# Ledger of designs, part 97: VHH binders against q9p7j3

Target 1, 174 residues: q9p7j3
Amino acid sequence: MILPLFPETQVHVFVYENVSNCAAIHEQLISQNPIYDYAFLDAATILYKKQVYSAIIRALEDRRDEQMKTKTIHSEVILSLSPKTEISSAFRQFSMTKKSKNIVVVKIDSKLTEEEEFERLDKLVEGNRVEFSDEELQKLIDFKVLKKNYKLDPSTLENPLASILSSIALRGYS
Short names: E, the ipSAE of ESMFold2; O, the ipSAE of OpenDDE; V2, 0.75 times the mean of E and O plus 0.25 times the DockQ between their complexes.

## First folded at step 7 (VHH)

Design q69 (framework vhh_6qgx_2)
Fold by ESMFold2-Fast, scan of step 7:
Structure q69 (fold): chain B 174 residues (1-174), chain A 124 residues (1-124)
Amino acid sequence: as target 1 above (174 residues)
Amino acid sequence: QVQLVESGGGLVQAGGSLRLSCAASGRTFSSYAMAWFRRAPGKEREFVAAISWRGGSTFYTDSVKGRFTISRDHAKNTVSLQMNSLRPEDTAVYYCAAEPGYSYFDTASEYDYWGQGTRVTVSA
């Protein structure tokens, strides 16, 4: 997909449910295997398409402005989901773990078509692909995790979109 | 919730300039993407320009590129559209729109909040 604000940048977002090999994927990420150069997110932390797009746009703006805090655009997307600037905290909060069952995978600057990326990821991820849509994400979210990551009160939790997006957009503006 | 109030419309001769302003109020306005859309007499609403919540990225429809500039003032919670080299075909009612976060900036259905519109008439 192409984002109007960054038409030169190829962006693909994939969602997998019932993933059985998260421990194996996690080992590859720790080993820094270049085949796994994606942002692997725990779907328990993602409620909206706009949440992911907002983090991507923030990361792309920081890269353009030479203000990235991390070494890769994919790690910058993970950091950009967090309301805080602490890198370790952001990874703990949003990255997939050995125990994850549902994941969201982001690829930026792909030289492959979307179809080719699907074929590649299907070989790495042992799970079922689902549509990247608010409907599908709402089936995978863990509201206790969401509340903790974005510090949501019960009143905010009923309609959290604006609060989540504010946290992403205003990270570092205290 | 967000409220949008527009100003700056009017009558101008071809080749002239106008600056439209949109004042926004409400919680988390600084995290909202802002856009201008327009509706010409007898036509459907079309995208004009958008600016990201941080003001770091802008997007324009082809027909206004190089002539219009969108900008954001976070201190005043205002988004402006500077329109230069105006043409009769720019005649329309201009609407300010706001969307929390990001999706497709040129997609009207993604915007949750809209102003009342301000009329711009460009005479030949």
Scores: ipSAE 0.016, ipTM 0.468, lowest interface PAE 8.0, mean pLDDT 85

Design q7 (framework vhh_6qgx_2)
Fold by ESMFold2-Fast, scan of step 7:
Structure q7 (fold): chain B 174 residues (1-174), chain A 124 residues (1-124)
Amino acid sequence: as target 1 above (174 residues)
Amino acid sequence: QVQLVESGGGLVQAGGSLRLSCAASGRTFYSYAMAWFRRAPGKEREFVAAISWRGGSTFYTDSVKGRFTISRDHAKNTVSLQMNSLRPEDTAVYYCAAEPGYSLFDTASEYDYWGQGTRVTVSA
């Protein structure tokens, strides 16, 4: 998918299932190893491609407008998934943890092709790559986690797309 | 939920101007990206312009850049398309579309809500 608002920005999104080394990756993220400069998301929190794209677009707009609240564009993507403006809360809700099994990985400003990023990530992530599609994401989602993160009630949970995207768009303006 | 109603279509001479309006109703309209698409007789729907809710970011198809301006009024829940320097090739039914969230896409399948359309005819 091309981002019409940011046509010069390289964006890659990858999905891995059955990841066995999340604890090792988490340790590298805590130590701020630049090799791991990606947004590592828990796939249990992501239901739609549009959810990820909306967070990316919001993060890129905040960078353009000099309104980023975090140190990197990748951490800003994680923040932008949250309906709240609290950085620590957003990271607890959406970031990969040591116990995660399935992850979504976002790379912004890559100088590499998508295939070259695949080769690089395959060395960092011990898991199976799957297509970044709504079908694959819906196999990995945890609806209990989704409901809690976006404060969905039973009526909204039946068709949550509009509510989730509105939460991302309205963070800090509601 | 969002309901969309277009108005402002009509007949104009080449080189003239026309302003289309789309009135939206719904509790959370201000959180939606809005777009205009058009369909000429015998053709598929094609993208014209889009506007985001946050920040007022806009995106246009190449053939209308510099001639058309999309804008929105959050207080009135309306999005407008100001069409200047109209050409016979602009003749089409114009549709207002909305998608929840922040994203701007130029693909019709990305939009969940559509109006009924308003006809624009540009005579040579």
Scores: ipSAE 0.105, ipTM 0.536, lowest interface PAE 6.5, mean pLDDT 85

Design q70 (framework vhh_6qgx_2)
Fold by ESMFold2-Fast, scan of step 7:
Structure q70 (fold): chain B 174 residues (1-174), chain A 124 residues (1-124)
Amino acid sequence: as target 1 above (174 residues)
Amino acid sequence: QVQLVESGGGLVQAGGSLRLSCAASGRTFSSYAMAWFRRAPGKEREFVAAISWRGGSTFYTDSVKGRFTISRDHAKNTVSLQMNSLRPEDTAVYYCAAEPGYSWFDTASEYDYWGQGTRVTVSA
């Protein structure tokens, strides 16, 4: 994916459904295994491509400005999805868990092509790859989780895109 | 529901300057990314410049880099385009556009809100 504001940055986003080994992946993340240096998100929390792109751009801006609140760019992407500045809350809300079934995986600063990253991730993730598209994401979203994470009321739940993007952009100002 | 109104267009001589302004009304744009596009007679809409909500990130099309500066005033709910060293090829109708969140697109179809445009004519 090409980001006009960060044209020199390599960004890849992958979506997997019906993942059977989330507990094993979670264990590797806790042990800080460098092979798993990605942002692993629960797909139940992601409704739009623009939601992921906004979090990536926010994280890249914070890195550029030396304002990252977490240790890695991938952790910063997870934080950036949250409307709050609390790291622990963001991870509880958006990170893959042992019980996750569908995941979104983000890689920033890859030295590999998208195809090479797919080959690598397919060895780590026991699930089915699907297209990173609004159509596929809408099959995997949990609207109860989305409503809770972004504190959406009935008036915004029918078309939440603007509220979600605003929450990501304004994190720390509300 | 969200409305954008451009102003500041006019006739200038080559080498001159103009400052375009875009005022948001109906709702606050404090969380909206802003962009300027232009359309010359007989041509398609072209991206000019964008400013992100956070970080002060700006993105310009190559033909205006170093000559145009995009800026925003959150208190006044406005975005401005300072155009210096104007050339006849800058002649166009200039449009303000807004998208919730970050501006990461130089593609017109990605913007949800548009103004009516303000005309800029640069004479040789």
Scores: ipSAE 0.013, ipTM 0.443, lowest interface PAE 8.2, mean pLDDT 84

Design q71 (framework vhh_6qgx_2)
Fold by ESMFold2-Fast, scan of step 7:
Structure q71 (fold): chain B 174 residues (1-174), chain A 124 residues (1-124)
Amino acid sequence: as target 1 above (174 residues)
Amino acid sequence: QVQLVESGGGLVQAGGSLRLSCAASGRTFSSYAMAWFRRAPGKEREFVAAISWRGGSTFYTDSVKGRFTISRDHAKNTVSLQMNSLRPEDTAVYYCAAEPGYSLWDTASEYDYWGQGTRVTVSA
């Protein structure tokens, strides 16, 4: 996918369900293995495609403006999902853990096609790929986790899109 | 709910300039990405320009790059479109559109809130 604001930047988003090797992937991420240079998100935290794209746009804006707070664009995407400025908090809230079962994987600055990235990821992730769509994401979300991460009350939870997107955009302002 | 009201349209000669304004009201304390679209008689709605909530990112359709500038004023809760070097092909009804958060899209279906439009006529 190409974002109109960043037409030179290739973006790929993949969704995997029933992943059996999250512990192994997590160990590779801690070891900073360059083969795993992706943003690995816990699908329990992602409700909408626009939520992921908003975090990507925020991260790309911060990179353009030389205001990234993390070491890589992929870690900046993870930070950008959080309504708070604390890096460690954002990673605890949104990153894949050893116990994750469903994940969302983001690749930025890919020189490969979507098909080629899929072949690479298929070797790393032991799970079933599903479509990156609101419908599929809604099957994997944990509303208890979502409520906690974005501090949603019962009235907002019925239609949380605007609140989530605003929280991402307002990070660092309020 | 966000309500958008456009202003600044009118009749202008080719080569002239116009500045359109879009005022947002209602529950506007939430962040919004804002865009301008236009529709000429007998044609489909066309994307013109978009600006992120922070105002740090803008995107334009190729036909207006270098001639049009989109800008945002958070204090006044307005988005403006400065149109320079206007051409007869720019004749259209111009619409302001908004979408919550950071999403910046060039497709009309991605925007949830729309103004009623302001007419721009560019004579040869």
Scores: ipSAE 0.216, ipTM 0.604, lowest interface PAE 5.0, mean pLDDT 85

Design q72 (framework vhh_6qgx_2)
Fold by ESMFold2-Fast, scan of step 7:
Structure q72 (fold): chain B 174 residues (1-174), chain A 124 residues (1-124)
Amino acid sequence: as target 1 above (174 residues)
Amino acid sequence: QVQLVESGGGLVQAGGSLRLSCAASGRTFSSYAMAWFRRAPGKEREFVAAISWRGGSTFYTDSVKGRFTISRDHAKNTVSLQMNSLRPEDTAVYYCAAEPGYSLYDTASEYDYWGQGTRVTVSA
C-alpha cells in the first residue's frame, strides 16, 4: 500500500489466523534475526484497519521528525499503537507472544512486492492467511484486551474507533 | 461528537486570495485529522487538502499545491485554508471534514464529521 502522506514508503500488512509456531517466531524475534524484521502484532489487540494505519503513519511521522523512541521503524509501529510513551508497556500490550494464536504482520520499506513478501512470510508463519479487513479483524479481536489497552469504558466499547484513533494520535500530548 | 462550522467564503476575482476557517466544537477536536473538500456546481465532492492532528503532516491535491496552505490552531480549535492565486475553476462550496486520528486523507468516506459548507466564487 502507498500512503498519501508518505508516497515513497511501501507498506504491507498481513493477517494470519490459527498460527501454530508463535513460540518459534518469538525466539527468532528475541535473537534479532534479520529475516524476521517485521512488526509482529497479536491480532487480539487489533480491531480496525485504521488502527494499524494510524500507528504506521504516527511511526513514519516520528521517523521523519527524528523523534523515534525505538531502534527500528517496526518497533516504532508497535510503540505507536499504545496510548502511552512507555516502550516496555507497548510491547507487552501489542506484540505477538509465544502464546499468540492469531497475528498481524506489518512490513515497512520493503524492497519486495506484496506477493514476494507473502511467499517469504508463508515460509515463516505456520497458519492461515486471511484478508486484512475490518470483518476478519473483528473475528480475531479480544475485547477484554482492547478495553484494557485503550482504557475504554462500556459506553465507548460499543463504537471504539474514534477513541482508539484519538489515543494513537494524542500519545505524548494532553 | 464534533460540530464543524465553516466561514470566510465569498466572491473574489481571479488571482485574488481568500482565507477559509473551520471552527470545531465538541469532543476532542485536537486529536482529529482535518480536511477541506469542495463541490463545484453539478459535481461530486473533491478532496482539496488535509492536515494531521499535530499539524506536522499536510497533503494537497495537485491542482492546489503551491497555491493553498492548510494550517491548524489547537488553542482555538480551528483549521484554516489560505487560498492564493485563485482561478475560476476553484469556484465551489468548500467543506470542512474531521476524522479521529490518522486516516487516508483524500477519501471522503474516511471522514465522519462534516460542516455545511461555505461558498467561494472566483470570477474570470
Scores: ipSAE 0.014, ipTM 0.465, lowest interface PAE 8.0, mean pLDDT 84

Design q73 (framework vhh_6qgx_2)
Fold by ESMFold2-Fast, scan of step 7:
Structure q73 (fold): chain B 174 residues (1-174), chain A 124 residues (1-124)
Amino acid sequence: as target 1 above (174 residues)
Amino acid sequence: QVQLVESGGGLVQAGGSLRLSCAASGRTFSSYAMAWFRRAPGKEREFVAAISWRGGSTFYTDSVKGRFTISRDHAKNTVSLQMNSLRPEDTAVYYCAAEPGYSLLDTASEYDYWGQGTRVTVSA
C-alpha cells in the first residue's frame, strides 16, 4: 500500500484471528529477534483502518523530523496509537500479549511485496487470515479496552472515530 | 457545532493569482487533515491539495504541483490555498474539507466535514 503523504514508503497491514501462538511470538519480540521486526498489535484495541494509518503517518512524520522516541519505526507506530507520550504505557495498551487472540501486524519499509510478506508471516503466525477492513476489525474489537485506552465517555463511544484520531494526532501536544 | 467556511474566490485573468481561505469554527481542527477539492461544471469532484495535521506534510494533484501551495495556521484554525499561474482549466467551485486523521487524503469519501464552496473563474 502507498500513502499519499509518504509515497516512497512501503506499508503492509495484516489481520489474523484465532491466533494460537501469541505467547511464542511475544517471547521473540522481547528477545528482539530481527525476523519479527513488525508492529504486532492486539486487535482488541483497533476499531478502524484509519486508526492504524493515522498512527503510521504520525510515526513516519516523527521519523522524518528526527523526533522518534523509540528505537524502531515499528515501535514508533505502537507509541503513536497512544494518546500519551509514556512509552511503556503505550506498549501495555496496544501491543499484543501472550494472552492475545487476534492481532494486527504492520510492516514498514518492506523490501518485499504484500504477498511475499504474507508468505513470511504465515510461517510466524498460527491463525486465520482476514481482510484488513473496518468490517473485520469491528468483529475483533473489545469496546471496554477501546474506552479505557482513549478515555472515551459514553456519548463518544457510539461514534468514536474522530476522538480516536484526534488523540493519535495530538499526542504530546496538549 | 463544526463548520467550514471558504472565502477568496472570484474572477481572475489567466496567469493571475488568488488566495483561498477556509475558516473552521466550533471544535479545533489542529488534529485534522485538511484538503481542497474542486468541481468544474458537469464534472465530478476532484482532489486538489491536502495538508496533514500540524502542517507537517503536503500532497498535491499533478496538475497543480508547483503552482498551488497549501498552508495552515493553527492559531486561527485556517487553511489557505495560494493559487498562482492560474489557467482557464482551473475554473471550478473550490471546497474545503476536513477529516479527523489522515490516510487516503485524495479520496473525497474519507472527509467528514465540507464547506459550501467558493467559485473561481479564470478568463482567457
Scores: ipSAE 0.130, ipTM 0.564, lowest interface PAE 6.2, mean pLDDT 85

Design q74 (framework vhh_6qgx_2)
Fold by ESMFold2-Fast, scan of step 7:
Structure q74 (fold): chain B 174 residues (1-174), chain A 124 residues (1-124)
Amino acid sequence: as target 1 above (174 residues)
Amino acid sequence: QVQLVESGGGLVQAGGSLRLSCAASGRTFSSYAMAWFRRAPGKEREFVAAISWRGGSTFYTDSVKGRFTISRDHAKNTVSLQMNSLRPEDTAVYYCAAEPGYSLEDTASEYDYWGQGTRVTVSA
């Protein structure tokens, strides 16, 4: 996808369910293997496409404005999902773990097409790719995790979109 | 919740200027992406311009680039559209729209909050 606000930036988002090798992927991320230069998110934390896109746009704005708090644009996407600027908390809340079963993978600044990234990721991720859609994300979300991450009250859980997007946009100021 | 009220529409001669304003109510306005759309008689709503919640990113439709400027005033909770070098084909009802987070698309269905519109007439 090309974002109107960042038309020169290539963005790809992939969703995998029933991933069996999260522990192996996690080890590659810890060793900083450049083949794994993506944002690997736990799908239990993502309810909407707009949630992911808002975090991407926030990260791209921070990079443009020379205000990134992390070393890579992919790390900045993970941080940008959090309502606070505390990096360690954001990674604990949103990053894929060894125990993750379903993941959302974001690639920014790809020099490859979406099809080429898919072929590459299919070799790295042992799971089933599903469509990046609100419908598919709603099958993978853990509402207890979502509630804790965004400090949602029961009343906001019925329609949390505005609260989630507001938290991402105002990270560090709300 | 966010409510939007537009103002500043009117009649202007071709080549003239108008400034539209959109006043928003609601504590979370600063976290909303804002856009202007317009609808001419007998036509569909078309995208005009969008601005991110920080005002750091803007996007315009090709027909208004260089002529229109969208801006944001967080202290006043307002978004403005400065329209210069107006043309008869700019005649339309102009709508302010808002969406929590960032402006992702120039598509009307992406925006959940809308104002009632303000009419702009550009005479030949």
Scores: ipSAE 0.011, ipTM 0.434, lowest interface PAE 9.0, mean pLDDT 84

Design q75 (framework vhh_6qgx_2)
Fold by ESMFold2-Fast, scan of step 7:
Structure q75 (fold): chain B 174 residues (1-174), chain A 124 residues (1-124)
Amino acid sequence: as target 1 above (174 residues)
Amino acid sequence: QVQLVESGGGLVQAGGSLRLSCAASGRTFSSYAMAWFRRAPGKEREFVAAISWRGGSTFYTDSVKGRFTISRDHAKNTVSLQMNSLRPEDTAVYYCAAEPGYSLDDTASEYDYWGQGTRVTVSA
C-alpha cells in the first residue's frame, strides 16, 4: 500500500486466522531472530485498517523526526498503537502472545513484493491468511480487549474509530 | 458535531495568488487530519493537499506541488491553503475536509466532515 504522507515507504499488512504455532513464533521473537523482523500483533486488538495505518504513520513520523522510543521501526509500530508512552505496556497490550489465535503482521521497508512477503510468511505462520479488510478484522476483534486498551466508554463502542485514531495521534500530548 | 467553514475564494488573474482559510468548530479539531479538495465544472472531486494534526506533515497532488502550501494554526483552529502561481486549470470550488487522526488516503470517501466550499476562478 502507498501511504500519501510516506509514498516512498513499502508497507505490507497480512492477517492470519486460526494460527496454531503462536508459541513457536513468540520464542523466535524473544530470541530476536532477524527472519522474524515484522510487527506481530494480536488480531484481538485491531478493529480497523485505519488503526494499523495510523500507527504506521506515527512510527514513520517519529523515525523521520529522530524521536523513536524503541530500537526498530516494527517495535515502534507496536508502541504507536498504544495511547500511552510506556513501552512494556504497549507490548503487553498489542503484541502477539503464545496464546494468540489470530494475528496481524506488518512489514515496513520490505525489499520484497507483497506476494514474495506472503510466501516468506507462509513458511513462518501456520494459519489461514485472510484479506486485510475491516470486515475480516471485525470477525477477529475482542471488544473487551479493545475497551481496555483504549479506555473506551460504553457509549463510544458502537463507533470507536474516531476515539481510537485520536488516541494514537494524541499519545504524549493530552 | 465538527463544522467546517471555508473562506477566501474569488476571482484572480493567471499568475496571481489567493489564500483560502478553513475554520473548524465543534468537538475535537486538534486530533483531525485536514485536507483540501476541489471540483472543477463538470468534473469529479479531486484531492489537492492534506496536513496531519501532528508535526505538520503534508501531502500534495502533483499538479499543485511547489505552488500551493497547506498550513495549520492550532490556536485558531484553522487550516489555510496558500495558492501561488495560479493557472486557469485551478478554477474550481475548493472544499475543506476532515478525518480523525492521520490522513490515510487521498480519496474523498475517506473523509467524514466537509465544508460547503468556496469558489476560485482564475482568468487567463
Scores: ipSAE 0.024, ipTM 0.500, lowest interface PAE 7.4, mean pLDDT 84

Design q76 (framework vhh_6qgx_2; at its last look DockQ between E and O 0.66; V2 from the best seeds 0.00; counts 0 for: pae E 6.2 > 2)
Fold by ESMFold2-Fast, scan of step 7:
Structure q76 (fold): chain B 174 residues (1-174), chain A 124 residues (1-124)
Amino acid sequence: as target 1 above (174 residues)
Amino acid sequence: QVQLVESGGGLVQAGGSLRLSCAASGRTFSSYAMAWFRRAPGKEREFVAAISWRGGSTFYTDSVKGRFTISRDHAKNTVSLQMNSLRPEDTAVYYCAAEPGYSLFSTASEYDYWGQGTRVTVSA
């Protein structure tokens, strides 16, 4: 995928459902195994493709401006999904857990093609890959989690997209 | 509910300059990405330039890179397009568009709010 604001940055996004080895993946992430240098998100927190792209753009903008708050671009993507500036809260809210069943995986600055990244991830993730689309994401979302993470009230339920995207953009300025 | 109003269009000779402005009414646009599109007579609407809500990131279509500059004033809720070295091919109605957050794409269907347009005519 090419993002118009960052056309030289390679971005790959993968969606997996019915993942059976989240506990094993989580263990590797805690150990900071470099093979797992991806942003592993709980799909229960992601409703739109634009939500993921907005977090990626925010992370890339913060990297460009030397304003990253985390150690890697992938951890910065996870932070950027949160409307709050606290790192621990963002990871608790959006990162995959040992009990996750469906995940969204983001790779930035890959030296590999999308096909090569898929082959690599297929060895790490025991689940079914599905299309990265709003339709597929809507099947995996947990609306209670989404409402809690973005503080959605009844007035914003008719258009949660605008509220979510604005929250990501305004992190640190609200 | 919220409106975008363009201004600054007019007639100018090739090689000249014009500055377009877009004023956003309402407070909901303070966190919106802004873009300019144009439509020449008998043509489809095409992307010109976009700016992130913080003003830190800009994106231009190849035909205007180096000639046009998009900028934003958050206090006034305005976005401007400075057009230099204008060509007859730049003749079009110019539209301001807005999309919430950072998600900027060069496709008109990605933008939710639109102005009515301001006409720019560049004579040979």
Scores: ipSAE 0.267, ipTM 0.609, lowest interface PAE 3.9, mean pLDDT 85
Fold by OpenDDE, look of step 8:
Structure q76 (fold): chain B 174 residues (1-174), chain A 124 residues (1-124)
Amino acid sequence: as target 1 above (174 residues)
Amino acid sequence: QVQLVESGGGLVQAGGSLRLSCAASGRTFSSYAMAWFRRAPGKEREFVAAISWRGGSTFYTDSVKGRFTISRDHAKNTVSLQMNSLRPEDTAVYYCAAEPGYSLFSTASEYDYWGQGTRVTVSA
């Protein structure tokens, strides 16, 4: 897909459930295998599409403005999801782990169509692709983790999206 | 919920300028992307301009590029539309809209909050 603010940058987002090889993927990420040049997110931490898109756009703006805090655009996406400024905290909060079962995968600067990118990624991920939608994300979310990551309370849980996006927006500015 | 109130509309001659303002309620203004839409007589609502929540990114419909400028003031919780070199075809009711987060779109359905609108009339 093309984002209105970044018409020259193609972005793809995929969701996988029941992934059996997260541990193997994680090892490749640790070794910095260029074939795994994606942002791998734990789906248990993602509740909305707009949460992901907001992180992507923030990362792209940071890159544009030469204000990235991390080394890669994909790591910047992970950081951008977090209300915390610490990179290590962001990764612990949102990145796929060896124990993850459901994941959200983000590709930025793709030169491939969505279908082509899917075929490429499908060789790396052993799981079932599901639609990238709020409905599907809501099935995969761990509310305990979500509440912890964004410090949600009973009052903010009435409108989790607004609270989450506010937390993301205010990172580094509060 | 967010309330939006537009102001600054009026009658202006072709080639003239006008500045619209939208005041947003609440304390979470910085977490919203903001946009302007317009509806001309007999036409459907169309996208005009949008600005990201931090204000660092903007985009416009082609017909207003180079003439209109969208900006925001976080301290005042306002978004503005500076309209220069106005044309009769710019005549419309202009609406302020808000969308949570950075996810900016040119489609009206992506915006959750709307103002009541302010009328702009450009005479030939």
Scores: ipSAE 0.333, ipTM 0.698, lowest interface PAE 2.3, mean pLDDT 92
Fold by ESMFold2, look of step 8:
Structure q76 (fold): chain B 174 residues (1-174), chain A 124 residues (1-124)
Amino acid sequence: as target 1 above (174 residues)
Amino acid sequence: QVQLVESGGGLVQAGGSLRLSCAASGRTFSSYAMAWFRRAPGKEREFVAAISWRGGSTFYTDSVKGRFTISRDHAKNTVSLQMNSLRPEDTAVYYCAAEPGYSLFSTASEYDYWGQGTRVTVSA
């Protein structure tokens, strides 16, 4: 995938359900193993493709503008999902944990085709790949977590997407 | 609910200029990306230009690059399309569109809100 505003940046997004080795992956991320250089998100926090793409675009804009707050573009994607500026809160709310069951995995600056990147990732993740689609994401979301993470109020009941995307766009400006 | 109203269309000679405006009515929607699309007679609606919610990122279809400029005014809650060096091929109904946050900018299905359109006719 190539975003129009970032023509030199290849991005891949994968979704896995029923992942059995999140604890092992988490340990590799803490040890900074370069083979695990992805953004690993808890799928319970992701309802829309546009949610993930908006976070990716924001992270890439912040990199372009030299305004990144975290050490890597992948950690910046995790921060960019959050309506808050505090890094630790963003990671607690959106990052895969040792207890996660379903995950969304983002690779930015890939030198590989989607199929090649999948083959590499599939050696790391013990779970079942599903389509990156709103239909599949809806099956994996925890709506209680979503509402808490974005502080969705009753007045936004019919249009949660607009409120979520506005939170991502306006972090640090509202 | 977001309402979008275009204005500034009309008749112009080839080589001339027009400025289109799109006003959002009701509440300010500063968190929305804005775009212009157009529909020529007998053709499908096509992307023209988009601008991010802060106005720092713009994107144009190839056929209008260097001739058209999209801009926005947050105080007036408007987006504008300055169209210079107009050609007969630019003849179309021009539509303003809005969507929350960041998007791919070029696909009509990603835009949630649409204006009714303003007609631009460029005579040979």
Scores: ipSAE 0.116, ipTM 0.521, lowest interface PAE 6.2, mean pLDDT 85
ESMFold2 (binder alone), look of step 8: mean pLDDT 82; pTM 0.847

